# Miniprotein binders against p81326: the designs that were tried, part 20

Target 1, 226 residues: p81326
Amino acid sequence: MLHFGGFIMEINHISKILEKEREEYIRNKVEEYLKQGFSKDDAVNKANQSWRTYIGHRIQDVIYNLLKKFLKDSGLKVTTDKALNNRNLPEELDKVKRLIAINYGEYLFLPDADVIVYKVENNDIKIIAIISVKNSFRERRFETTYWKLKLKESPVTSHIKVFLATPDKDNEISYKCPNGKPKKMRIILEYELDGIYFLKEDFEETEKAKHFGKIVEDIIEISKKL

## First folded at step 11 (miniprotein)

Design Tf7
Fold by ESMFold2, fold request of step 13:
Order: sequence, then C-alpha cells, then structure tokens
Structure Tf7 (fold): chain B 226 residues (1-226), chain A 80 residues (1-80)
Amino acid sequence: as target 1 above (226 residues)
Amino acid sequence: SMVKIRITIEVPDEEKAKFIAKIIKDLAEELGLEVEIEVRGNRIEIRIETDDLEKLRELVKLIEWLAIMYGAEVEVEIEE
C-alpha cells in the first residue's frame, strides 16, 4: 500500500482497532443501561443500536484525524462541517465556510461535507476537496452527488473535488455489475463523484474507485494544480 | 535477548485516555504480550519487555494507528 509519513496504510490495523473499540463501547453501554433499569436482553439490544449510530460518527473522526496527520507536511489544512457551524468562527474558518456555501437566492447553506481540505497561500484560501463519509447506503444514498452537482453550478466552487469514503461492509457499492447486473448506486456514484475511497480490501478498483490509502496522494496532487 | 521499550501517548481528549488504555491492553493480550500501562491525565505510558520481535512490531503498529485515529501524539523509546 502507500506510505504515510513513514507508516504503511493497513486497513486491517484500523479494522482490528475498531472491533476492540466496539467491544469496549458495548460493554460500557450495557452497564449504563442496566443501571437505568433495563433487562439484560434489552440493554444488549440498545447497546448494539447505540454502536451503529456511534460508528458512523467515529469513522468520520478517524478520517479527519488521518487526513489532518498526513496532509500537514504538505501545507494542507483540514476542518469539518461541524467545526464550521460554530457561531464565533476564527477568520480563517469563516472564509472556508463562505467559500463552500451554496447560494439558494436569499439564503446560503453549507453542503453536507463531513471533512473539508483546504490550503492557505498569501492570505488566500483555496478549497481543495470535501469528503463525504457514509457507513451505509440505506438512506440518502445520492445526497453526495446532489452536493457535487450544486458545487458545479458556480465557477467559484466548480473546482472543488467531492469524494466519498466508505467501509461498505455490506457490499452495497463495492462492484459495478455483481452477478452480471448493473448496480445503479455504484455506477451513478462513480460517474458523478470525483472519487470513491474504500476502507476495505475487497472491492472493484477503477480510476475513481480506490483503496482509501490513496486519498492522501490524490489530494496532494490536486492541491498542486491549484 | 529481551527488548525493552516505552511508549508514550499524549491524548488531546483527556476523557478518552482510560478508554484508549483499555483498548491497548486488549490488543496486547490478544497478541500474548505482557504490558504495563499507566494513565496520568492525558498521558498513557506503556512498558513492554519481550523477546518476540514480530509480536512487538505488530503491537507498536497498532498503537501508532490507534494514536493517529484519536489525533494523539506517540513516542517510542528503546530502553537499555
């Protein structure tokens, strides 16, 4: 795989760590629910449900921390849409917010961008990419393509690369034509987005569908063109 | 033939330090490595003494990735 500042990107290490986090998280949540008076069976079911919500946010945090760590030496900065929604933003982040906002007439809204990569040169801010993180595709499966299309509508934002990052454990988009049948979701996402990055080993690799370990190199390469 | 190392992790989110330490202990146990772990505020110190270099390298890799996943800084020192 690819080297990250002297480390080798290995999805197996991340997956092993997340499984241990799951075990400890569930243990703690079961204990919490038992204290609230739930039966053991109910506590376990609620803990598993809690983990399913938590893991989605946790994967976003992992991707944020990975990108922040490995893009730092290239002069690239990373933020999140959560950070941009704070009321008293530093001037730099306020500029980032304005540069990704989408105009709806009298209103400005942020796209659903989990992680944002930008650079600062001579007090100018250039937005490089936004990364949407999806753990599953049961709901809002094409939300990311909507935001890509909206960003393309203005010359101010049309250069912004829109990536999707996913473990895709249920193989909802891992292959274009599983069993000889076209998978609409994979085909449309790959066609419309600038890249899909898989947090697993077993998927159909293409020019746009890649191992997550390649995202750092791709972002750095794009940043050099801006 | 025993290698002795000390790993220090500086966790930005202090409330996560004990959780992270438990994950490290579980990872070490699965590898069959005995570790001493101390948590002081946002700092986790791990001491490992072993002659199994393959297991040691695997645990160090896991700890370094764990630290990255939490935005933590890690330092690995070989003790004599």
Scores: ipSAE 0.783, ipTM 0.924, lowest interface PAE 0.7, mean pLDDT 88
Fold by ESMFold2, fold request of step 13:
Structure Tf7 (fold): chain B 226 residues (1-226), chain A 80 residues (1-80)
Amino acid sequence: as target 1 above (226 residues)
Amino acid sequence: SMVKIRITIEVPDEEKAKFIAKIIKDLAEELGLEVEIEVRGNRIEIRIETDDLEKLRELVKLIEWLAIMYGAEVEVEIEE
């Protein structure tokens, strides 16, 4: 339909496809584990565990492919932390890696960033945004905010927008005050980050907490200011 | 009247082609559409003959989003 404009239709289609992928993935994994000699109950449990690991990487891949598709005509390029951790790194990506690295004295570390958007102009690379993909907030709840604060400490990285993308199926950050009490995690994440993009329909929308379909337009507008 | 459509998907990651084809088959079955699917290396060809244009339009939209999600290209051709 509309170019990324039909957000709720996009999420419904993506969600529908991912559910079919889950069904087929689990079916294939159960068959594989049964052939390895596991009981049916063990095979099902192991298949579900395997899917939980897989879906995290799968959502990152989906976001990468969507951004690559819809940002290409705006002169913007997209890479991933997986590509940046490759042993044989092309020169352009090595520069991207160095431009997001955080200095800890004699050590240099990358922030936790799953997808990186950048542009190349006049032989210069400019990092526009990094997107952290989180499926659950039970562990490492505020890691993304730590990396935003570290990036703000240097004038060479302070311009980098830090976004969080999440399905948040368990509603850990979907609402600010779900039971009349402020949800600490949602309040702090929204305050510190440049944006939270939800890969679902049911959440409390604010100026910084938006449907994922808005992210392409937001990135393009940010890039025009740099 | 019947419409005949050929959909071609070129998958950059060849080992995923059979998995993607199965997902398309499952989506088509849920919509009640009969499809013929052939996988040749990184290429998936889907042939559909139906008079249900509403379901056909929905399946094509799902295939287009599926292609985007895998970084694949899709071509749709209408046959006589």
Scores: ipSAE 0.766, ipTM 0.926, lowest interface PAE 0.7, mean pLDDT 88
Fold by OpenDDE base, last read:
Structure Tf7 (fold): chain B 226 residues (1-226), chain A 80 residues (1-80)
Amino acid sequence: as target 1 above (226 residues)
Amino acid sequence: SMVKIRITIEVPDEEKAKFIAKIIKDLAEELGLEVEIEVRGNRIEIRIETDDLEKLRELVKLIEWLAIMYGAEVEVEIEE
């Protein structure tokens, strides 16, 4: 087992791989739609639409797998909201689910939590961070912020860090004031969240806005304080 | 001198194994490396013989990242 202990997350490799995945995915989907009787143009269009949906989920899975791998040696565990939606949960995951729940009086609801990082110490679970993954900000732009604010309202959840991870391919939040115009979303997200992590190189770095490669270190540091 | 390596990948989702294998092939071709790839269930076996150690290193790195991205396990063996 090559101990990836010193492996600097190179976004360049991930991006290259994702591009190859896109090419292969599109090829396969085009072929599939052609077999279904669609025209070449329709097949290409449908394949591209399918890819947009696919890549959103794919990035979440990638981030999950990356965090799972790189946090393993630190003793930290990773799960997803999807895993928590099961009716029959292992005790550990049931506890995780309860520890991220937000109280609405008669009801408990879970925040959007694409990835959840937690530790187990002496049979006690401590939630460290929730990572929301967004490919685009066209819809539900401040939903992550809402969840962060809600989590802060309870002493049970107030310690939980909320991070946003995004490739931000359309540069919706990569810069605060491009061309002298403030990007409201970037400013608000950066202010309200504990961090924004970019799966790209071309962004305005700040104390809270960082390269995704730093997320592992940041989470480990947070975990030591809990 | 020619270096021979064998890379074995175990993919958690068998349905993705063929897809991953194709990606690896494409990555290798882009680097100008000839690779032999076999897929058996969820296991991908890659054999590479090259004298270009730099390209080999790059490909191995890409495969390792790819494996991580899919939650797969990778073993690299040097064949004498």
Scores: ipSAE 0.827, ipTM 0.940, lowest interface PAE 0.4, mean pLDDT 92
Fold by ESMFold2, look of step 14:
Structure Tf7 (fold): chain B 226 residues (1-226), chain A 80 residues (1-80)
Amino acid sequence: as target 1 above (226 residues)
Amino acid sequence: SMVKIRITIEVPDEEKAKFIAKIIKDLAEELGLEVEIEVRGNRIEIRIETDDLEKLRELVKLIEWLAIMYGAEVEVEIEE
């Protein structure tokens, strides 16, 4: 019998590992910039800026690897928007790409879909969910909600669940009413999206805002209803 | 009692193997565990001998999560 979703996840372990990765990454980058002739202060600033870009992609990779490992026994497959934009796309992934793309006349765009979960049944592909990964909400705060609304406009894509996954270290969306004042960003994201999954312990849990460890069970349950 | 184990990690991206090994060394040092780490291509071998079984369990769990985070395969063997 399983508890806390379809697998057990210790968010503290992931966070501890990522902090050690940060320390080593920064150390290596500072050495690189010093060799390029930057001052110590400039090298440190540049290394920190480099990390902020890198950590966003790193968290995407972590989520992809976790979902791929823990969903495979349920017959669910996982891909990424980066894989869907490769030059030589296998037929299966080409179908996945076409099933999530949004038509803007002459142009076809993929939604904010860092990680895509789908299944294959009787030669048919069914898109289950897309996960948008955000490390910070300082810019493009509501783009995930825009893509959810666009997907809802067509009967072909309206079933696709749209999730947000985030460590939210700065507590930008962790609570609905911090200090008694409504947090517009958290309230709107929770209202519009199908779920928010936190890669930390310190947040206000609701029916839609959960620990990331519950995402596997949720996705499996959704896939059974399709 | 003294326990001796060997952990083998096979990393899909060989370029990351030395970086991962450094992370494992840092995690072990933080826990106060002495480890021997060897990197050969995409393969990382870690040897641990300790009587602190609770810290050993914690380090093994961290290594298993680290492997998942990199899409790597891990094998844990108890040595005689």
Scores: ipSAE 0.752, ipTM 0.921, lowest interface PAE 0.7, mean pLDDT 87

Design nf1
Fold by ESMFold2, fold request of step 13:
Structure nf1 (fold): chain B 226 residues (1-226), chain A 81 residues (1-81)
Amino acid sequence: as target 1 above (226 residues)
Amino acid sequence: SKLEVEIEVRGNRIEIRIEDGKIRITIEVPDEKKAKFIAKIIKDLAEELGLSDEEKLRELVKLIEWLAIMYGAKVEVEIEE
């Protein structure tokens, strides 16, 4: 499924499905808000706001399910920061949490790591990569680079690859020098991160900026070196 | 003439029948609460495609397979003669 030509078609399939989900989600939410007594204009505005929150989480879930399915046969496991923040953790996930947590004196926090890939060898856990999923760069523009820099500060976490996955529909980071002017956000993100993976066809491809379908192959290759 | 698509939801299971049952697709969704929503998406995709020929039918099957992956669902496709 994740071959070069088929991947481009698969991105289009994912985008097509998400477009239909948006239409149905908004329709359902408008009906819900009208039932609550909001005007049509208010219901539409609230439904669009709800969608912006939903689509961010939905893309994270899609990436999780894709990686879980396609990394399974390589002996790689996938979890999420949401799963790691549960009040009661299985021993394996508690170890994963401890291995990526960052020390802030008397407090311990997880990096912004929507999806976490790890392996288990002889009861030892090795964190391979974390993937931050960003639908928009209007705020928290460099949050992912901050976490990469923090992970590099310790020999226990410095090997962890930090990836960014994004549809980037508004072309906020799709090109390095649009119209000849350097795009600060794209340049810094590409420099500091281990990879940027686009959930779309139209962007400037580099050694670090790739189609999302390449992420499975890249993760497998990295895991063999660790 | 466009192909007819019948969609039935039973709990966490979605059954899709095309060409009077010659093609049967079964989806087992982990979250039962999402089954009707997913069925609606499949119906919308089928309507937009129009299902006028075998090429569009194959495209719908691909979309259904990707939809299943995106929800962590199981999918089976049966084709009869």
Scores: ipSAE 0.763, ipTM 0.912, lowest interface PAE 0.7, mean pLDDT 87
Fold by OpenDDE base, fold request of step 13:
Structure nf1 (fold): chain B 226 residues (1-226), chain A 81 residues (1-81)
Amino acid sequence: as target 1 above (226 residues)
Amino acid sequence: SKLEVEIEVRGNRIEIRIEDGKIRITIEVPDEKKAKFIAKIIKDLAEELGLSDEEKLRELVKLIEWLAIMYGAKVEVEIEE
């Protein structure tokens, strides 16, 4: 376990907290829907549906906050695609936005980038990594891979590392060959991306597939080589 | 004896007192709207742990610290000797 700022990143604590958040969130939503006149069964179903949307955003926020905290002492900065979605950006963020843009001829588009890690040296910005956060792989399974491949096509962006972070609660990509059967999604994601980081203990570890606790160290190491 | 946890929320600030103030934890939450929710989570965690011994107390403090990080909140822990 890596010690950053006196904290051992214990994923067990994060998981426990998120479970308590779920319980409280569901309780509050059920109460809200009951007050709106829904039946108990309908209220529970609606609350569960609401939670699925909420937890996706929540995990992104958690990862952002973790990276922001643990990368701070290394002088690395963290932002999000949402923060870049503004017409009036500070100069620093405007430069970040331009440095991650993908060329489509007449148009520039940003990759999906839940978290962006960069450094500022002598007023120059270097993009270090983009982290995509996925709670489930039911939709947009290879979207992160697409963006990685597109970023490789330009000398401006080819150096940018692309990571996937996931709790993978349903074990969709935790193992390469569970029961001797290859998991296409795990194999392709691991092959194409620079790393996969799991917010769980039960997964097949490889050179590229690691515990989320390693992401800070890996990013710092990459930043030193740029 | 089960240790009692007192939690107060004032705006974006959460104050937690354990063992009649021997341990004081202050959390400053960036989003005031989340402060009450976070306080409830802390209460639920404390209730689950039961706080029967020093080990459980240390675990709770650790969980609160992680919870603060997860919300981008500042946390201060003061322990009276």
Scores: ipSAE 0.809, ipTM 0.924, lowest interface PAE 0.4, mean pLDDT 91
Fold by OpenDDE base, fold request of step 13:
Structure nf1 (fold): chain B 226 residues (1-226), chain A 81 residues (1-81)
Amino acid sequence: as target 1 above (226 residues)
Amino acid sequence: SKLEVEIEVRGNRIEIRIEDGKIRITIEVPDEKKAKFIAKIIKDLAEELGLSDEEKLRELVKLIEWLAIMYGAKVEVEIEE
């Protein structure tokens, strides 16, 4: 249990809060859809669909805010791909954007980078880690691994750690071989990525698969080696 | 005696008073539009926990602090001895 600023990063509190957010969100959306003239069943279904989209963005925002807070004292900075999607970037963010770009010959493209951790030393920017946030693995299962592999191909980006953060509510990647059956996705993600961080307690812990509470320490340690 | 939680929202600022103000929590939310929603979540959390003992009160304070962090909000807790 990491004590940062007197707070134990307890996933239990985060989960409890997110559950209350869900309840309130669903209630509000159901009411909204009822006012629009939908039936109760349709309103509930639409609210649930809306929640699935909302929670994905919400978890990204939560992780961003957590990292921003807990990395602040270490002098590390945090940004998002959304913040980089601007034509008029501050110099610092423009440099960050360039330092994560992947070369495709005639074109440069950015990896999916929900959260980017970097440091500024002597006016030089060093990218420390990219964190991909996945709520569900139904779609784009290996997209994060693709970006990790692409980042490895360049000496400019090869040092960048790529982490996956997930609540994995459906236990898609929580265990490697449940009931003796290998979970292909867990095995590949763990092999290719620098780490998987779970926003839950019920998972198979390994050297690379850890509780999300450890991500701050791991990032700080990586930062010291750069 | 259920300790009453009073919650007031003024713009992006949430003020929470517990035990007639013995505990004062102030939250400054970056997005004013979320302040009312956050305040409601706090109310719901307080109602669920029930403020029947000191342990539950401490738990509520922790939850509020985490909630603030999760929204990138500033939180200040003042406890009158």
Scores: ipSAE 0.809, ipTM 0.924, lowest interface PAE 0.4, mean pLDDT 91
Fold by OpenDDE base, fold request of step 13:
Formats: structure tokens, C-alpha cells, sequence
Structure nf1 (fold): chain B 226 residues (1-226), chain A 81 residues (1-81)
């Protein structure tokens, strides 16, 4: 159990809270749809659909807030791709944005970066890690690996670690070879990425596949080598 | 005696009083629009736990602290000795 800032990262508490958030969210949405004139069955179905969209953004926000809280004492900073989408950025964030940009010849594009961890030393910015957050792997399964490979192609970005964080509720990537059958997506993601961090207890642990509670320690260790 | 939990929402601030104010928890939520939602979650957590003993109370406080972190909120816990 890693103690950061007086808190032990307990994924079980996070899961319990998210469950209560779901219950309250669904209740509120059902009530909203009933007021709009939908049947009870339709209201429940629509509420569940709305939750699927909501929870994707919610988990990203949760991970951002967790990393921001637990990395603060180490002097590390955290931002998001959304924060970088502004035309007028503070100098620090403008530098961060430029340091993660990928060259496509005539154009520079940003990788998908739900969370960006960086360090400021003597007015110099060092990008430490990019964390991609995925709730489901139904769509864009290898998008994170694409960005990792692209970042490796430049000496400017090759040092940036790329991590995947997921609750993997449907066990899409929790095990490499369940019942002796290889899970292609788990194997490729683990091979290409610097790490996969699970917001759950039931998964196959490896050198690269870890409990989310270890991500803070790993990031701090990486930051010391830069 | 069931520990009574009182929850008040004032703008972006949630005030939680337990045991007639022996324990006071204040949460400052960055997004005011979420304050009422968070307060409801806290109420639901308190009801589920059934604040019958000190252990349950400690668990509730931990859950509230985690909830605050998950929302990027500031949390202060004051316990009257």
C-alpha cells in the first residue's frame, strides 16, 4: 500500500464511490426522461446509455485528479489535452504542448493525451509521461500504441513514457491467455506501451501490467532519471 | 444512538456535521454545479454504512476524503476533542 500525502490509494473505495455515482446519476437521468414524457423502460434505457458516455469522461477526470493530488508533493505537474486546446496558453502550457507534438512533415499534431505529467526545473520543461485512459476497448483499440510508436520516432519525444490506465470492467485485456487462448489486444498493448495500469484487482500482473496504485511511484522514479 | 449526519450545501461548499457537530467536514468543490450531486452521494454512503459505531464513522470519513480527491475538491476535517 503506497502512502502518498497521508492517503493510501485504495481502488476499492474509488470503485465503491463510482458505483454510488452511477446509482445517483441513473436516478437523476431517469427522473429527467420521465419528465420529458418517456416511458419508464425508455427512461431507464436512455439513462444507461447516457451513463456509458458519462463514465468515460468521469474516469479520465478521476485519474487526472488522483495523479494531480499524489504527484503534487514530488513537484510534478499534471495537465490534460483539453487544457492544451486553447489558442492562448500560458507560457508553461504552450511549451508542454510543443514538447509533445509529433511531426508529420508540413504539420505538427498532438498525440491523444488524456493526462500529461511533466516537470519544471530551472524554467526548463521535461515531459515525463502521457497517460491514455480507456474504459472500453470496443473502438480505437490500438490508438495508444500508434501514438507511442510515433513519439519514439523523434529524439525530442522518444523519452516520453506512454501508459494506459483502465478499469477493464469487461476483462478485455485483464489476462494474456485466458483458457490458453491469446488475447491479441492485451499482448500488443503490453508489448508496445511502457505500462498498463488497472483500476481493478482481478488481472494478470506482469512487469508492465500493474495495479493503478503503482503508477505514482513509477512516474516519480522515471522523473528522477530525467 | 444512530449517529445523525447533517449535510448542507452553500454554493460550492458542502458542510457535513456528525454527532451534533463533534465532527465537521467541509468540502470545497471546484464546480459549484456538482456540489448538490456530491452531497447526495455522501448521504447515500452514510445511509448504506449505517453509522452505528466508530469504525463505520471512520469508513465514511475515508470515503468522503476519497470522494473529494476524485472531484479535485478541498476537504477539511475537524474533530472536536
Amino acid sequence: as target 1 above (226 residues)
Amino acid sequence: SKLEVEIEVRGNRIEIRIEDGKIRITIEVPDEKKAKFIAKIIKDLAEELGLSDEEKLRELVKLIEWLAIMYGAKVEVEIEE
Scores: ipSAE 0.808, ipTM 0.924, lowest interface PAE 0.4, mean pLDDT 91
Fold by ESMFold2, fold request of step 13:
Structure nf1 (fold): chain B 226 residues (1-226), chain A 81 residues (1-81)
Amino acid sequence: as target 1 above (226 residues)
Amino acid sequence: SKLEVEIEVRGNRIEIRIEDGKIRITIEVPDEKKAKFIAKIIKDLAEELGLSDEEKLRELVKLIEWLAIMYGAKVEVEIEE
């Protein structure tokens, strides 16, 4: 099992593995498209487009698996919004769903929370954190902040930490003032959210903007205060 | 010199043997459909590292352990003296 220091240092290993996954994924897709009769240039372009869709789901799965693995021994449980939308829920997950749902009159919606961390104590369920996973910020840039503000509107949900996790490969939010100009997306996201966790090394680290490898210890420490 | 890496896929199980079986790594993948893809990633990582010494071998084992975690897979590493 990995100790805290080992987990933090391993973000480079995750990045190296994902790059190898990208190379193999693209190679397989190019071969597939070439067999379909596309030119080499078209096959490469289509493969890269396919990867952009795939990597978004892949990063979400990686984060889920990592949190599930490393939070288990601390008595913390992990689920997803997909799991909470299943047709029949175990009683425990039904309670989790009810504890994060937001009322909109005739409608009841879950916040956009790719991964949910909670604990069970004395038959009570406490929601610790919601992690939103974003591969890029070209669309729905501030959706996560909206959900944080909605959760703050009720005493039942106001304690829930809302984190953003991202590789941010295009440096859309990696720095507050790139080239001397304030970056509104980074500044607003950092101001409103409880934390931003980067799946890369090159970004401006602050009290709220950290390497993804620190998310496990942060969640554990938060859970002890609840 | 380079260490040889033998990789076998059997259903949802991947077995990796290094140094004539002195190091055996077993990965049990929840999604059998991904086993061959994961095995290819391991082969690519081993080739890139070159496995010329113990330090590079240790790095490969660490990468394999992280890869398993990233897929929610179980991993067992057995090292013989």
Scores: ipSAE 0.771, ipTM 0.915, lowest interface PAE 0.7, mean pLDDT 87
Fold by ESMFold2, look of step 11:
Structure nf1 (fold): chain B 226 residues (1-226), chain A 81 residues (1-81)
Amino acid sequence: as target 1 above (226 residues)
Amino acid sequence: SKLEVEIEVRGNRIEIRIEDGKIRITIEVPDEKKAKFIAKIIKDLAEELGLSDEEKLRELVKLIEWLAIMYGAKVEVEIEE
């Protein structure tokens, strides 16, 4: 074990690194666009737009890598919906896919789950949680709650915890009653989901709305009850 | 009072040497294309912290370890007394 202050998951470290990644990413993109012949103002605008697209995928990758690292010693495994969409799945992942699929009559669909946490006991697989990663709520505002409700409909999937992880930079769901008025999106998401985990410090913390650094402990605790 | 930080990239490997090699950090990055980008992030973090004392050094090492985890990279820290 390392002794430089211990090794713990802290949201401040993640946020600081992501901000430095943003600065360098934008610098590199501005240089790229300038070489393509764009003006300085256009290059900066395009670089910022490029970052907005990139950061959504980057946060998903970060969450995957963090959970994979920190859950491994607890016997918990982590995969992604991207990995499950491959045609030739290993048997273990094929079982994971079948255990989260939702039946729509003659069609089977996977819920929109960015990261899936499961455990393997005696070649038996138990799905613990799915984590939906959202950078913005301007589109598909309640998609995650829809999937939670669908998972609740079957005894095979009703135990699966559904979490939302978000930086929520624009404060779309950070507070229940901003400016004294109920924020419908925050209220409904918190009511329906099993947890909301914020990748920032400035939000209204509740029993279900927590700092992202708590997600590992929460998943481990849930896995012990299953 | 600033600690010297030397960073070298060779393929998918990043080596960080602090205090004339008393502290050596090696990062093996799964995606070699990211190695120079990651090394630049480490350099920027070190410059921002200033590395004026041992507390700042500990913070840099924590940030490097977190950065490695965030990229699924392997990290090894070697410290001489």
Scores: ipSAE 0.746, ipTM 0.911, lowest interface PAE 0.7, mean pLDDT 86

